# VH-VL binders against q9umr5: the designs that were tried, part 112

Target 1, 268 residues: q9umr5
Amino acid sequence: SYKPVIVVHGLFDSSYSFRHLLEYINETHPGTVVTVLDLFDGRESLRPLWEQVQGFREAVVPIMAKAPQGVHLICYSQGGLVCRALLSVMDDHNVDSFISLSSPQMGQYGDTDYLKWLFPTSMRSNLYRICYSPWGQEFSICNYWHDPHHDDLYLNASSFLALINGERDHPNATVWRKNFLRVGHLVLIGGPDDGVITPWQSSFFGFYDANETVLEMEEQLVYLRDSFGLKTLLARGAIVRCPMAGISHTAWHSNRTLYETCIEPWLS

## First folded at step 3 (VH-VL)

Design x33 (framework fv_dargistotug)
Fold by ESMFold2-Fast, scan of step 3:
Structure x33 (fold): chain C 268 residues (1-268), chain A 122 residues (1-122), chain B 106 residues (1-106)
Amino acid sequence: as target 1 above (268 residues)
Amino acid sequence: QVQLVQSGSELKKPGASVKVSCKASGYTFTRYWMNWVRQAPGQGLEWMGWINTYTGEPTYAQGFTGRFVFSLDTSVSTAYLQISSLKAEDTAVYYCAREFYTGSLPDAFDIWGQGTLVTVSS
Amino acid sequence: DIQLTQSPSFLSASVGDRVTITCRASQGISRYLAWYQQKPGKAPKLLIYYASTLQSGVPSRFSGSGSGTEFTLTISSLQPEDFATYYCQQHYSLPTFGGGTKVEIK
């Protein structure tokens, strides 16, 4: 029968339209057990990402233990970063497909509605002063704030993203890389009309250089150094890239064509 | 404390327009989606659609596109339902209802407005 | 869309009776079903969500069960204030309501 699917939501409202996703899965893969994790909703989604990783880990352990043939993860927006960390810290995960729906895998650098909601008067150019402080790192948004003009501060202060990307050394890096490499497929989804994830290529491990020119995954140091296994996964044929235009940030989990094209093929 | 208060009853002629308001209080308006539900006299509940209170994006059920418009004024924590080109079959009580979450998935309508009766007759 | 069929449409019961209402979905909806109570002239009130989770403030005599396509709402000992119309609602896909079950005084 079909492997269970675990869904991890993102920041605030955009994570809440999973009913369409569940309908699509039921239509194409009837009998699939889908668990949408009810953790860190609303304001709680602003909690530090390592705290969220601990909570989601406790929720996924029994699900994975009962599915010896494996599970699939569908992780939306900020939730994609939670799932990145889960795959690294769990010595025994049995994830087949990790489906990342428009997640800022290399970080965020742009004025968005989420940022304006939390810091209405802040500009992207000066947010580094807040985010790269110990106080700022207590907020999930700051855990993946990646200012390309202050990369030295990002590398030193980021308590989450710089560590899971292997951009800064960590004692557990070798184990995290080994664990992450157990994933069967890394399915990356995103697109130019998202309107929130900036740059949108962050969903595909691309990001701004110091001149705000986007460099794709294969030009990133984390890829070239194979810091957490991207180069190895690509060589293994395990990375799937599925960009789609015309989809706004809150529509990735409710677009049938996207589901059929980018998600359905990976739900065995 | 947490409540939704709707505007008063309306009596309209066919072809007119009506705008029903739903004012939220006692909670953060943008954290919960707002749904609209219709109940014709002596009939059951019929879901019309929802509006995402954070983004302002509406979703309409089949049969409620075109003449029906959901909108918001976040500064006063109010949702609106506008019906244009009113027909006799639009006569119903219209409810707004807050959709609460058990985490990530919308699970139920936990707080309802008192309802607004819209009567369309010539 | 997903259709919900409630049975019975009407039942007559006495105070103290055990009342059971059934809701059947046209396709599998896992546990994504809620139950509402509506009294004449009033807005609906949420009783149960996620098939069996009792809403805060709702008396323990109300309980829900089921998964997939068949669900039940049970009132273990009917009280005078429980005479109302009850609706099931699925939120597995775009929301739909059942036709309602009117519980009337015998």
Scores: ipSAE 0.000, ipTM 0.403, lowest interface PAE 15.9, mean pLDDT 87

Design x34 (framework fv_dargistotug)
Fold by ESMFold2-Fast, scan of step 3:
Structure x34 (fold): chain C 268 residues (1-268), chain A 122 residues (1-122), chain B 106 residues (1-106)
Amino acid sequence: as target 1 above (268 residues)
Amino acid sequence: QVQLVQSGSELKKPGASVKVSCKASGYTFTRYWMNWVRQAPGQGLEWMGWINTYTGEPTYAQGFTGRFVFSLDTSVSTAYLQISSLKAEDTAVYYCARSTFDYLGSEYMDVWGQGTLVTVSS
Amino acid sequence: DIQLTQSPSFLSASVGDRVTITCRASQGISRYLAWYQQKPGKAPKLLIYYASTLQSGVPSRFSGSGSGTEFTLTISSLQPEDFATYYCQQHYSLPTFGGGTKVEIK
């Protein structure tokens, strides 16, 4: 039998977005128990990410306990950051494949309709004034806002991303790193035509420097310092990179070719 | 210095209501969640719930819905616990205690008020 | 709701003794367990969080260990001011407290 699959959705999303993904899994791995978590749906996806991590943690614990041979995570967009934190805070997780579908692993720096809805007059250049305040950090999208022109503010004010990436010290950092390293495979998926995740290379731990030039994962201090285990995972052969062009942000979970190429091989 | 100072003891009759205050000082009030914890005479600690000090959104533990209301006055850095339709079994020391809501591992309670004894008897 | 069971509920000890208190969770809570000390008529005081991290200002004779479902609070050399009731509290999900362990003078 196949390991159970747990699916975590993204910003302004719900379990209903994954009907096609469930069909694909059923076709290629019949009998797989797939649980799409119905937590923090729609506007509740704006709740602080640490609050979401707590809720999703409570939901995944019994699923993992019933699957001693392990589970797989498929985590979409913002949900990939939730799953990053889950793997770090759970010292008893048994995750084999963590499949991240176009998640802003190093953060977001781009104007989107979601940000304009929340902050109608904002521009990416001035959003740091809101996001790096205590009020702003009560919104999930601000928890991974990473302004490359105000990196000092990001490092001091980010209550979530800077901590899980080990970019700022935390008392739990050593344990979080040890826990994260228990993952079997880290499967990173994303592409240049996403249209929402900016820079798209954030899905692969690349990000802008102060001149808005993208530096890839291996040039990041997070990787070089091995802050939460990326360098160790890469050396172990546990990181899989699967970029694909031609896929928009809302299509990662409903494209058959993407599924067959990037997801299917990592479901056992 | 960081402190939580609670209102004084209350003696109430069954059916009355009581409002306990918890005034914070020495830190940014909206940066920490405020917990309410009850301790009946000779009994252990019982978590009642918390309130998000920035949004004003309360979360109640099972058994503390309906008669119990958490509220805030952010302008004076004060949290409130209101108990309506008081019963003899509500007799207890009520504590406020702060915890951070920014990080999953930070819901431990590092600063506590001195407690407010609420006695319900005729 | 995560249940925490403390043992023993009561113990007698002498100054200088090594005291060990245990806390068991009804399900895995990783390392998200805190320990509090409460003296009669006073509010609880945080001693330890995240199973083993000592709170600032707490004497080094207090230590915590454990993960998953089994946790221990140890006082290496009991002092007169340590006679109190000790509570564990999980901060893995919505908070719950153990029933308490009363440490009394022998």
Scores: ipSAE 0.000, ipTM 0.414, lowest interface PAE 15.3, mean pLDDT 88

Design x35 (framework fv_dargistotug)
Fold by ESMFold2-Fast, scan of step 3:
Structure x35 (fold): chain C 268 residues (1-268), chain A 122 residues (1-122), chain B 106 residues (1-106)
Amino acid sequence: as target 1 above (268 residues)
Amino acid sequence: QVQLVQSGSELKKPGASVKVSCKASGYTFTRYWMNWVRQAPGQGLEWMGWINTYTGEPTYAQGFTGRFVFSLDTSVSTAYLQISSLKAEDTAVYYCARVDLYPSFTGYFDYWGQGTLVTVSS
Amino acid sequence: DIQLTQSPSFLSASVGDRVTITCRASQGISRYLAWYQQKPGKAPKLLIYYASTLQSGVPSRFSGSGSGTEFTLTISSLQPEDFATYYCQQHYSLPTFGGGTKVEIK
């Protein structure tokens, strides 16, 4: 039998977006129990990420408890950051494959329609004024806003991403690293035609330097210092990188070729 | 070579204040959090808290809030411990010790100051 | 807070003896335990971290073992300079120290 799959959605999203993904899983792995979590849907996806982590934690505990052989996580967009934190804060998780579907793992720095809806008069260059305030940190999108031109403000003000990435110290950092390292496989998916995640390499732990030149994961300080276990996971052979061109942000969960290439192999 | 050098011993009366310094050298001061550890005469080691050397934000262990203040002067790579309204029970050796922010084993103390004896007596 | 209990509180030993000190945690701390040596009038010195990793410059006669809630520090063939007080410290959460073990001359 196949391990249960738990799906965590993204910003302004709901379980309905995953109907095609569920069809693909049912076709290739019939009998798989798939739970798409209907928490923080639509506008509620703007709630602070630590609040979302607590809610999703409460929902996944009984699912994991019923599956002693382990579970898989498929976490889309912003949901990938929720799953990053779940793997760190849960000292009893039994996750085998964590499949991160176009998630801004090193943060976001780009103008998108989502940002224009929330902050219609702001440009990416001045969003740091809003996001790095206490008020701004009450919105999920600001929890992973990573302005490469104001790294001092990001490190000091980010209440979520800087902490979970080990970029700012936290009393629980050692425990979080230990917990995260229990994951069987970290499957990273993303691509250049996403159009929302900026830079798209953020889905693979790459990010802008101060000149907006992308540095890949192996050149990041968090990797070099092994702050939460990326270098250890890579050495263990547990990191899978699956980039694919031609896929827009809202199509990652409905593209059959992507599913067969990047997701299907990790669901057993 | 990494060194933490603390200020000299202090003899104070109850109700006075004391400010202990810890000067760092041989490394980038803001890369490591500074911890304070107390040891009363004949007693064991007691963690008091730490200060984030990049942001200046202190964290105090239970029992060390109120009269105890951690601060920094980054221009001279120095951390400070201030104790106000001194009591006889504050008599102890106070150590500064650094914690490596990265890599992942951040909670152990690899370098210690030599200690500052603070004696509070009437 | 995680409490650490060291046993024994004191022990008497002779040069050349094998010495074992135990540290027990009130909850599981994986391998996140360090050991320090403190000589009279001096600052503590880090001996071991992550339960069994020997700090650079520390003699190989010192070794650590354990995981979860029970840990040991072992000194094979005790030397004159090893008469000191030893402390365990957990680095799993906010730091806490054990009560110490004083190793005295017989």
Scores: ipSAE 0.000, ipTM 0.393, lowest interface PAE 17.3, mean pLDDT 88

Design x36 (framework fv_dargistotug)
Fold by ESMFold2-Fast, scan of step 3:
Structure x36 (fold): chain C 268 residues (1-268), chain A 122 residues (1-122), chain B 106 residues (1-106)
Amino acid sequence: as target 1 above (268 residues)
Amino acid sequence: QVQLVQSGSELKKPGASVKVSCKASGYTFTRYWMNWVRQAPGQGLEWMGWINTYTGEPTYAQGFTGRFVFSLDTSVSTAYLQISSLKAEDTAVYYCARYGEFPLTSDWFDPWGQGTLVTVSS
Amino acid sequence: DIQLTQSPSFLSASVGDRVTITCRASQGISRYLAWYQQKPGKAPKLLIYYASTLQSGVPSRFSGSGSGTEFTLTISSLQPEDFATYYCQQHYSLPTFGGGTKVEIK
């Protein structure tokens, strides 16, 4: 039978958002045990990402223990960053496919309605003043704010993303890399019409340089230095890139063609 | 200054529906999530769910899906709780409560509405 | 779903007494715990948030302590207006309340 699937939602999201995804999985892989984690739902998704990682870790341990053949992760938006850290901090995870569904893997630098609601007087150009403070780092959205014009502040102040990406040194970096490399497949999904993730290539480990020109994964220092294993995974044939146009940010988990093309093949 | 004012008590027959209102004043309505909390007679507090006042998206606690609907009218700074197909077990005081102005201020339940008693009896 | 267990469920005390109420979480919740006071016929009132931070306007005889899974609310010298039911509540994940502790006059 099929390996269990664990779903981790995104910012201001909940398990209800995945009802179509659950229907698709049931149609193509009947009998699959799918657990959508009801942790850090809605507003609670603003909790610091390290706190979310701890909570999700506690929830996934018994699921993984009951599935010695392995599990699959489907992690949406901000949830993809939670899953990245989870794979690094767990010495004993048995994840086969990690499916990252439009997640800002290199960070976020864009004006969105969510940011305007949270920080109504801020523009993307000045949000670094809030996010790179100790207060700002107590909120998940600031944990992956990556201002390409203040990279020195990002590297010094980011308590989450700079550390999991190996952009700043950490005592646990070697162990985190070893743990992350146990993943079977890293499936990256995203697209130009997302409208929220900025730049959209962040979902594929691409990001802005200081001139706001996007550099792809293979040109990033984190890849070139193999800081957490991307170069090793790519050489192993374990990275899958599945871009798709025409999909808005809230539609990745409810588009049948996307599911059949990018997700279904990796749910053994 | 900052307050939540709820609609008056309701007495309904089983099978009827009820709509409880919670009107906010003294702050920007869309910057705070609105929560609903139930308290059956002589019992403790039970969180029912919350609604994102900016997007209008509700989140329901386990056991409060289907018959319970959270909605908003942002033009009058009001949140609504609708309960359909009322049962005797729905008899309770229903509270609305504000959930913090985040990220720059506190994020606990404050203030609370005064409560709306909904009694379901024949 | 995080379960919160309060003890005792009922407490009888006299004015001037030191009262301690305990709240235990089924998993670690860091310091994301609040305490509320509810008087008969009234809505709950926030007393303490983030485990130990006193809400503005709340008397200093109220204090909170704890982290992780074990938390306490202490009233250093019980006053007549303190006879009420007290609830703990966590915001570490989806909100849940403890069962309440009723503090009554001896």
Scores: ipSAE 0.000, ipTM 0.414, lowest interface PAE 13.8, mean pLDDT 88

Design x37 (framework fv_acimtamig)
Fold by ESMFold2-Fast, scan of step 3:
Structure x37 (fold): chain C 268 residues (1-268), chain A 122 residues (1-122), chain B 106 residues (1-106)
Amino acid sequence: as target 1 above (268 residues)
Amino acid sequence: QVQLVQSGAEVKKPGESLKVSCKASGYTFTSYWMHWVRQAPGQGLEWMGIINPYGGSTSYAQKFQGRVTMTRDTSTSTVYMELSSLRSEDTAVYYCARDLFYSGSEPRFDYWGQGTLVTVSS
Amino acid sequence: SYVLTQPSSVSVAPGQTATISCGGHNIGRKSVHWYQQRPGQSPVLVIYYDSDRPSGIPERFSGSNSGNTATLTISGTQAMDEADYYCQVWDSYTAVFGGGTKLTVL
């Protein structure tokens, strides 16, 4: 039979958003036990990512314990960052496929409707003043705000992303890398028409340099230093890159062609 | 070794402003966040706010918002806490305390200054 | 606002085990840090992240955190442990301290 699937939602999201995804999985892999975690829904998704990691960790432990042959993770948008941290902090995870649906793996630097709701007078160019404060770091979206013009502030103020990416030293970095490397497959999904994740290549570990020129994963310092295992995973053949055009941010979990091409093959 | 050395005791009148300094040594000043915590005589610990010494960004407890300002000087590895419109209730020992903001939203205060006694009386 | 409740005082005989509680709604979902403050001195971190000890803190100090109660345990209590003890969590963009517990070793 098929390994269980655990789904982690994104910013201002809930389990209802995944109704089409569950339908697709049931059609192609009948009998799969799918758990969509109803934690940090809606406005609670703004809580600090380390708090969300703790809550999701408590929820996934019994699911993993009941599935000795392994589980799959499907993690959407901000949820992909939660899942990255889960894979690093859990000494005993048994995740086979980690499927990251349009998640800002290297961070976010772009004006979105979410930012207008939270910070109506702020532009992307000045959000670093709020996000890189201790108060700002209590909002999940600021935990992965990555201003390429203030990389020094990002490196020193980011309480989450800079640590998870190994861009700043942490006592647990070696253990986190060892834990993350236990994953069977890292499946990266995203595309140019997303409209929210900026740059969209962040979903593939690409990001802006100081001139806002996108550098791909293999040119990133985190990859070159193998800070949390990306270079090792790529050499092992464990990284899958599945870009698709024509898909907006809220449609990644409800597009059948995307599911059949990028997700279905990894749900053994 | 890590040391946080604070400025000396002060006596202030109601309505005046207070500015306490905290000089750090024995570690990379910009790599650790700094908090300010006060303690009224015979009372418990009360958090006032936090500053990131690298960029100077700050966050203050609601009770002190509008009265407190935290700053730093990287050339002298010193943080400052200024409290305005002093009242007799502001009589307290004021501490600076270091934390490593590595576990996200759960700061811990691993090293503390010796404290600065501020007495506000007419 | 989030509130941490501690007993105002705890008394223990030398060599016996002292336990200091810290109550808070769903505190088991937070990380609790503990500080020791001797009279006239600055606080000292004795336990962080529920149960971890900083370098230099004796093994007789331990902590736990579950449900609505976190606990600081001091085994083989010595006269030098006589102090005020404070629990602390981070909630809603602020550090929240308990009211403190005065430990008397008599």
Scores: ipSAE 0.000, ipTM 0.399, lowest interface PAE 16.6, mean pLDDT 88

Design x38 (framework fv_acimtamig)
Fold by ESMFold2-Fast, scan of step 3:
Structure x38 (fold): chain C 268 residues (1-268), chain A 122 residues (1-122), chain B 106 residues (1-106)
Amino acid sequence: as target 1 above (268 residues)
Amino acid sequence: QVQLVQSGAEVKKPGESLKVSCKASGYTFTSYWMHWVRQAPGQGLEWMGIINPYGGSTSYAQKFQGRVTMTRDTSTSTVYMELSSLRSEDTAVYYCARGFPYTSELKYFDYWGQGTLVTVSS
Amino acid sequence: SYVLTQPSSVSVAPGQTATISCGGHNIGRKSVHWYQQRPGQSPVLVIYYDSDRPSGIPERFSGSNSGNTATLTISGTQAMDEADYYCQVWDSYTAVFGGGTKLTVL
């Protein structure tokens, strides 16, 4: 009776991290079929995002085909960007709620343990040299690196995020926008205590300007130009914003109050 | 083993339409973009356009916009390129070539079909 | 209208090093790919992303790209290397090919 739920994990993640989320869904929506996709786990999560989109798409197609009433997506961290691309490249998706759980939708510009593991001597101010090279673009984390001090390089070198955000022109942009706009609800979740996503407002399509001052979604050119449909979705009443303080990056999928407030209402 | 097998040679008259097929095997058909590139006799390579076999979305070079149509059939793993209002200067070998999935911005053509010779003459 | 410029022909003696240039405005900021086409055959990718070699392509093939010139280098050139060579970049959502260079090994 409830629509199936597909879960897409994030960087260095596993299906075990979603055990609490599955318990919550079973309590409030008993009988829901939940599929946590076990693709690109561990170090494989560093593969280029377009490669991950390819693999997740193959897994998602048969699930959507078996659910004519639609499906819901819960996409965590980096997984939220995979889901953004899936909704744009699939001209036949039937996604009702796309729940983006602390995902860097406008990109990342911050020193994190994940980046330090890959590039231990690099500061965030220097990562543009590596990430905006062809070699760097073969790593998922560089696909959404967004240096606000080198925006020209981001726009020209980003093989993924700049394209799906419509920040750089692409011949498929019109079709990607049309496909994305078929989504029923875009539920954005994030918060100031995440500690990994920098700026945290990236989860709500906010981002740094050249002075590292955060501008919110409605002040972004991608919103103002309606490049992939954010302005249209907002006007349609389809965007839900659910910020919550006190939640660290690895706790979004295991906090009951967060689930009841931000996720549960969108799981018809 | 990745293979792209194209339809056979054709002879056309000016004003007619051409439809070339390219059958893919050895990989997941819907995961890679397919480009079309032509080569006039004794000339270089000329890019015509690209199709995403999954959704069927297309993008064409400006020179061919309005004359070319690219389609696919996922049940047979085949892409098609149709060129209308043929002229003598459309005489060429037409190739299908596999590109990187979902984007070709900084990517290459890793596998090519054998080519289809099309002669347009009065 | 981005334009790639190649010499029309290059001749080299067997065992010597052949170099084929590909000129373009700020081409060093783009990724260059190289294709080999033997008479009557389809193109074959020999170098991608400036200098990477596909599986099955001999080590004697190498590439570089900086400033306004990309270069394909073939060391110890053999008779089997006789072919047309094309450079290629992506610009303004179109693939741009060079005019091609005929390599003769005599």
Scores: ipSAE 0.000, ipTM 0.394, lowest interface PAE 15.4, mean pLDDT 88

Design x39 (framework fv_acimtamig)
Fold by ESMFold2-Fast, scan of step 3:
Structure x39 (fold): chain C 268 residues (1-268), chain A 122 residues (1-122), chain B 106 residues (1-106)
Amino acid sequence: as target 1 above (268 residues)
Amino acid sequence: QVQLVQSGAEVKKPGESLKVSCKASGYTFTSYWMHWVRQAPGQGLEWMGIINPYGGSTSYAQKFQGRVTMTRDTSTSTVYMELSSLRSEDTAVYYCARSYLDFSGTPYMDVWGQGTLVTVSS
Amino acid sequence: SYVLTQPSSVSVAPGQTATISCGGHNIGRKSVHWYQQRPGQSPVLVIYYDSDRPSGIPERFSGSNSGNTATLTISGTQAMDEADYYCQVWDSYTAVFGGGTKLTVL
């Protein structure tokens, strides 16, 4: 039978957003047990990402324990960063496919309606003043704010992303890398018409340099140093890149063509 | 220097409640988990539970659920462990211990308090 | 609930290698931490994440973890190494300790 699928939602989101994804999975892989985790919904998605990682870990442990053949993760938007950390901190995970749906894996540097709701007078150019403060780091979106013009502040203040990316030293970096490398497949999905994730190439471990020129994954120090295993995974043939144009941020989990092309092949 | 300083020894009667404090210094109090571990005379280490000083969230060992309560005061960098309905079997040295990797959920205890001896006798 | 099993005691001669085992189902998939406790003192972390040593812990201490057994190894054992040793893992938001092993250096 098919391995169970665990779904982790994004910022200001809930399990209801995945109703179409569940329909698609049921049509192509009938009998698959799909669990959409109903934790940190709506406003609670603003809680610090490390707190969310702890809560999601508690929820996934019994699911993984009951599935000796392994499980698949589908992690949307901010949820992809939760799943990144989860795979690093769990020394006993049995994840086969980690499917990252338009997640800002190298961070976010762009204005969105979510940021304007939370910080209505701020622009992306000055958000670093808020996000890189202790108060700002209490909000999940600031945990992955990556201002390419203030990289020194990002490296010193990021309590989450800089650590899991190995951009700053951490005592547990070696074990986090060992754990992450147990994943069977890292499936990266994203596209230029997302409209929220900025730069959209962040979903593929690309990001802005100081001139706002996007450098792809293979040009990143994180990749070149193999800080948490990206170079090793790519050499192993375990990284899948599936970009698709024409899909807005809230449509990744409800587009049939996207599902058939980028998700369905990795659910066996 | 990172240090955990616990309250002094206690003598209690069966049925009473115990409250031990653990004052942290030398680091950012809200960035690390705090465990409570006890040790009965001549016995091994027994984990009681853990508290996240940032939000106050707790997780207790099944054996102590319903009797133990862990709290913290961020203004004084102090964690408290309260154990109710004391029995003679609760006679032990009670330790607080810091988790080096607090938010990851895979903690190890890198700094320990000096211990608080609690004797429960009639 | 997860259970860790340790021998109650281990004896070695001074200068010999002591090995202390910690048994658990698929423990090789978990990270094992080791604590040393001398009589009347608080526990001291001697090994974390299977094989890493904290600053100040002598190189004589090493660890390994595979399959169903984790092992703490003390090379060139000294009288000062006499203590109780505890292994520990994290499981389902709880810390699990082994029963402890008393090391005697004869």
Scores: ipSAE 0.000, ipTM 0.433, lowest interface PAE 13.6, mean pLDDT 88

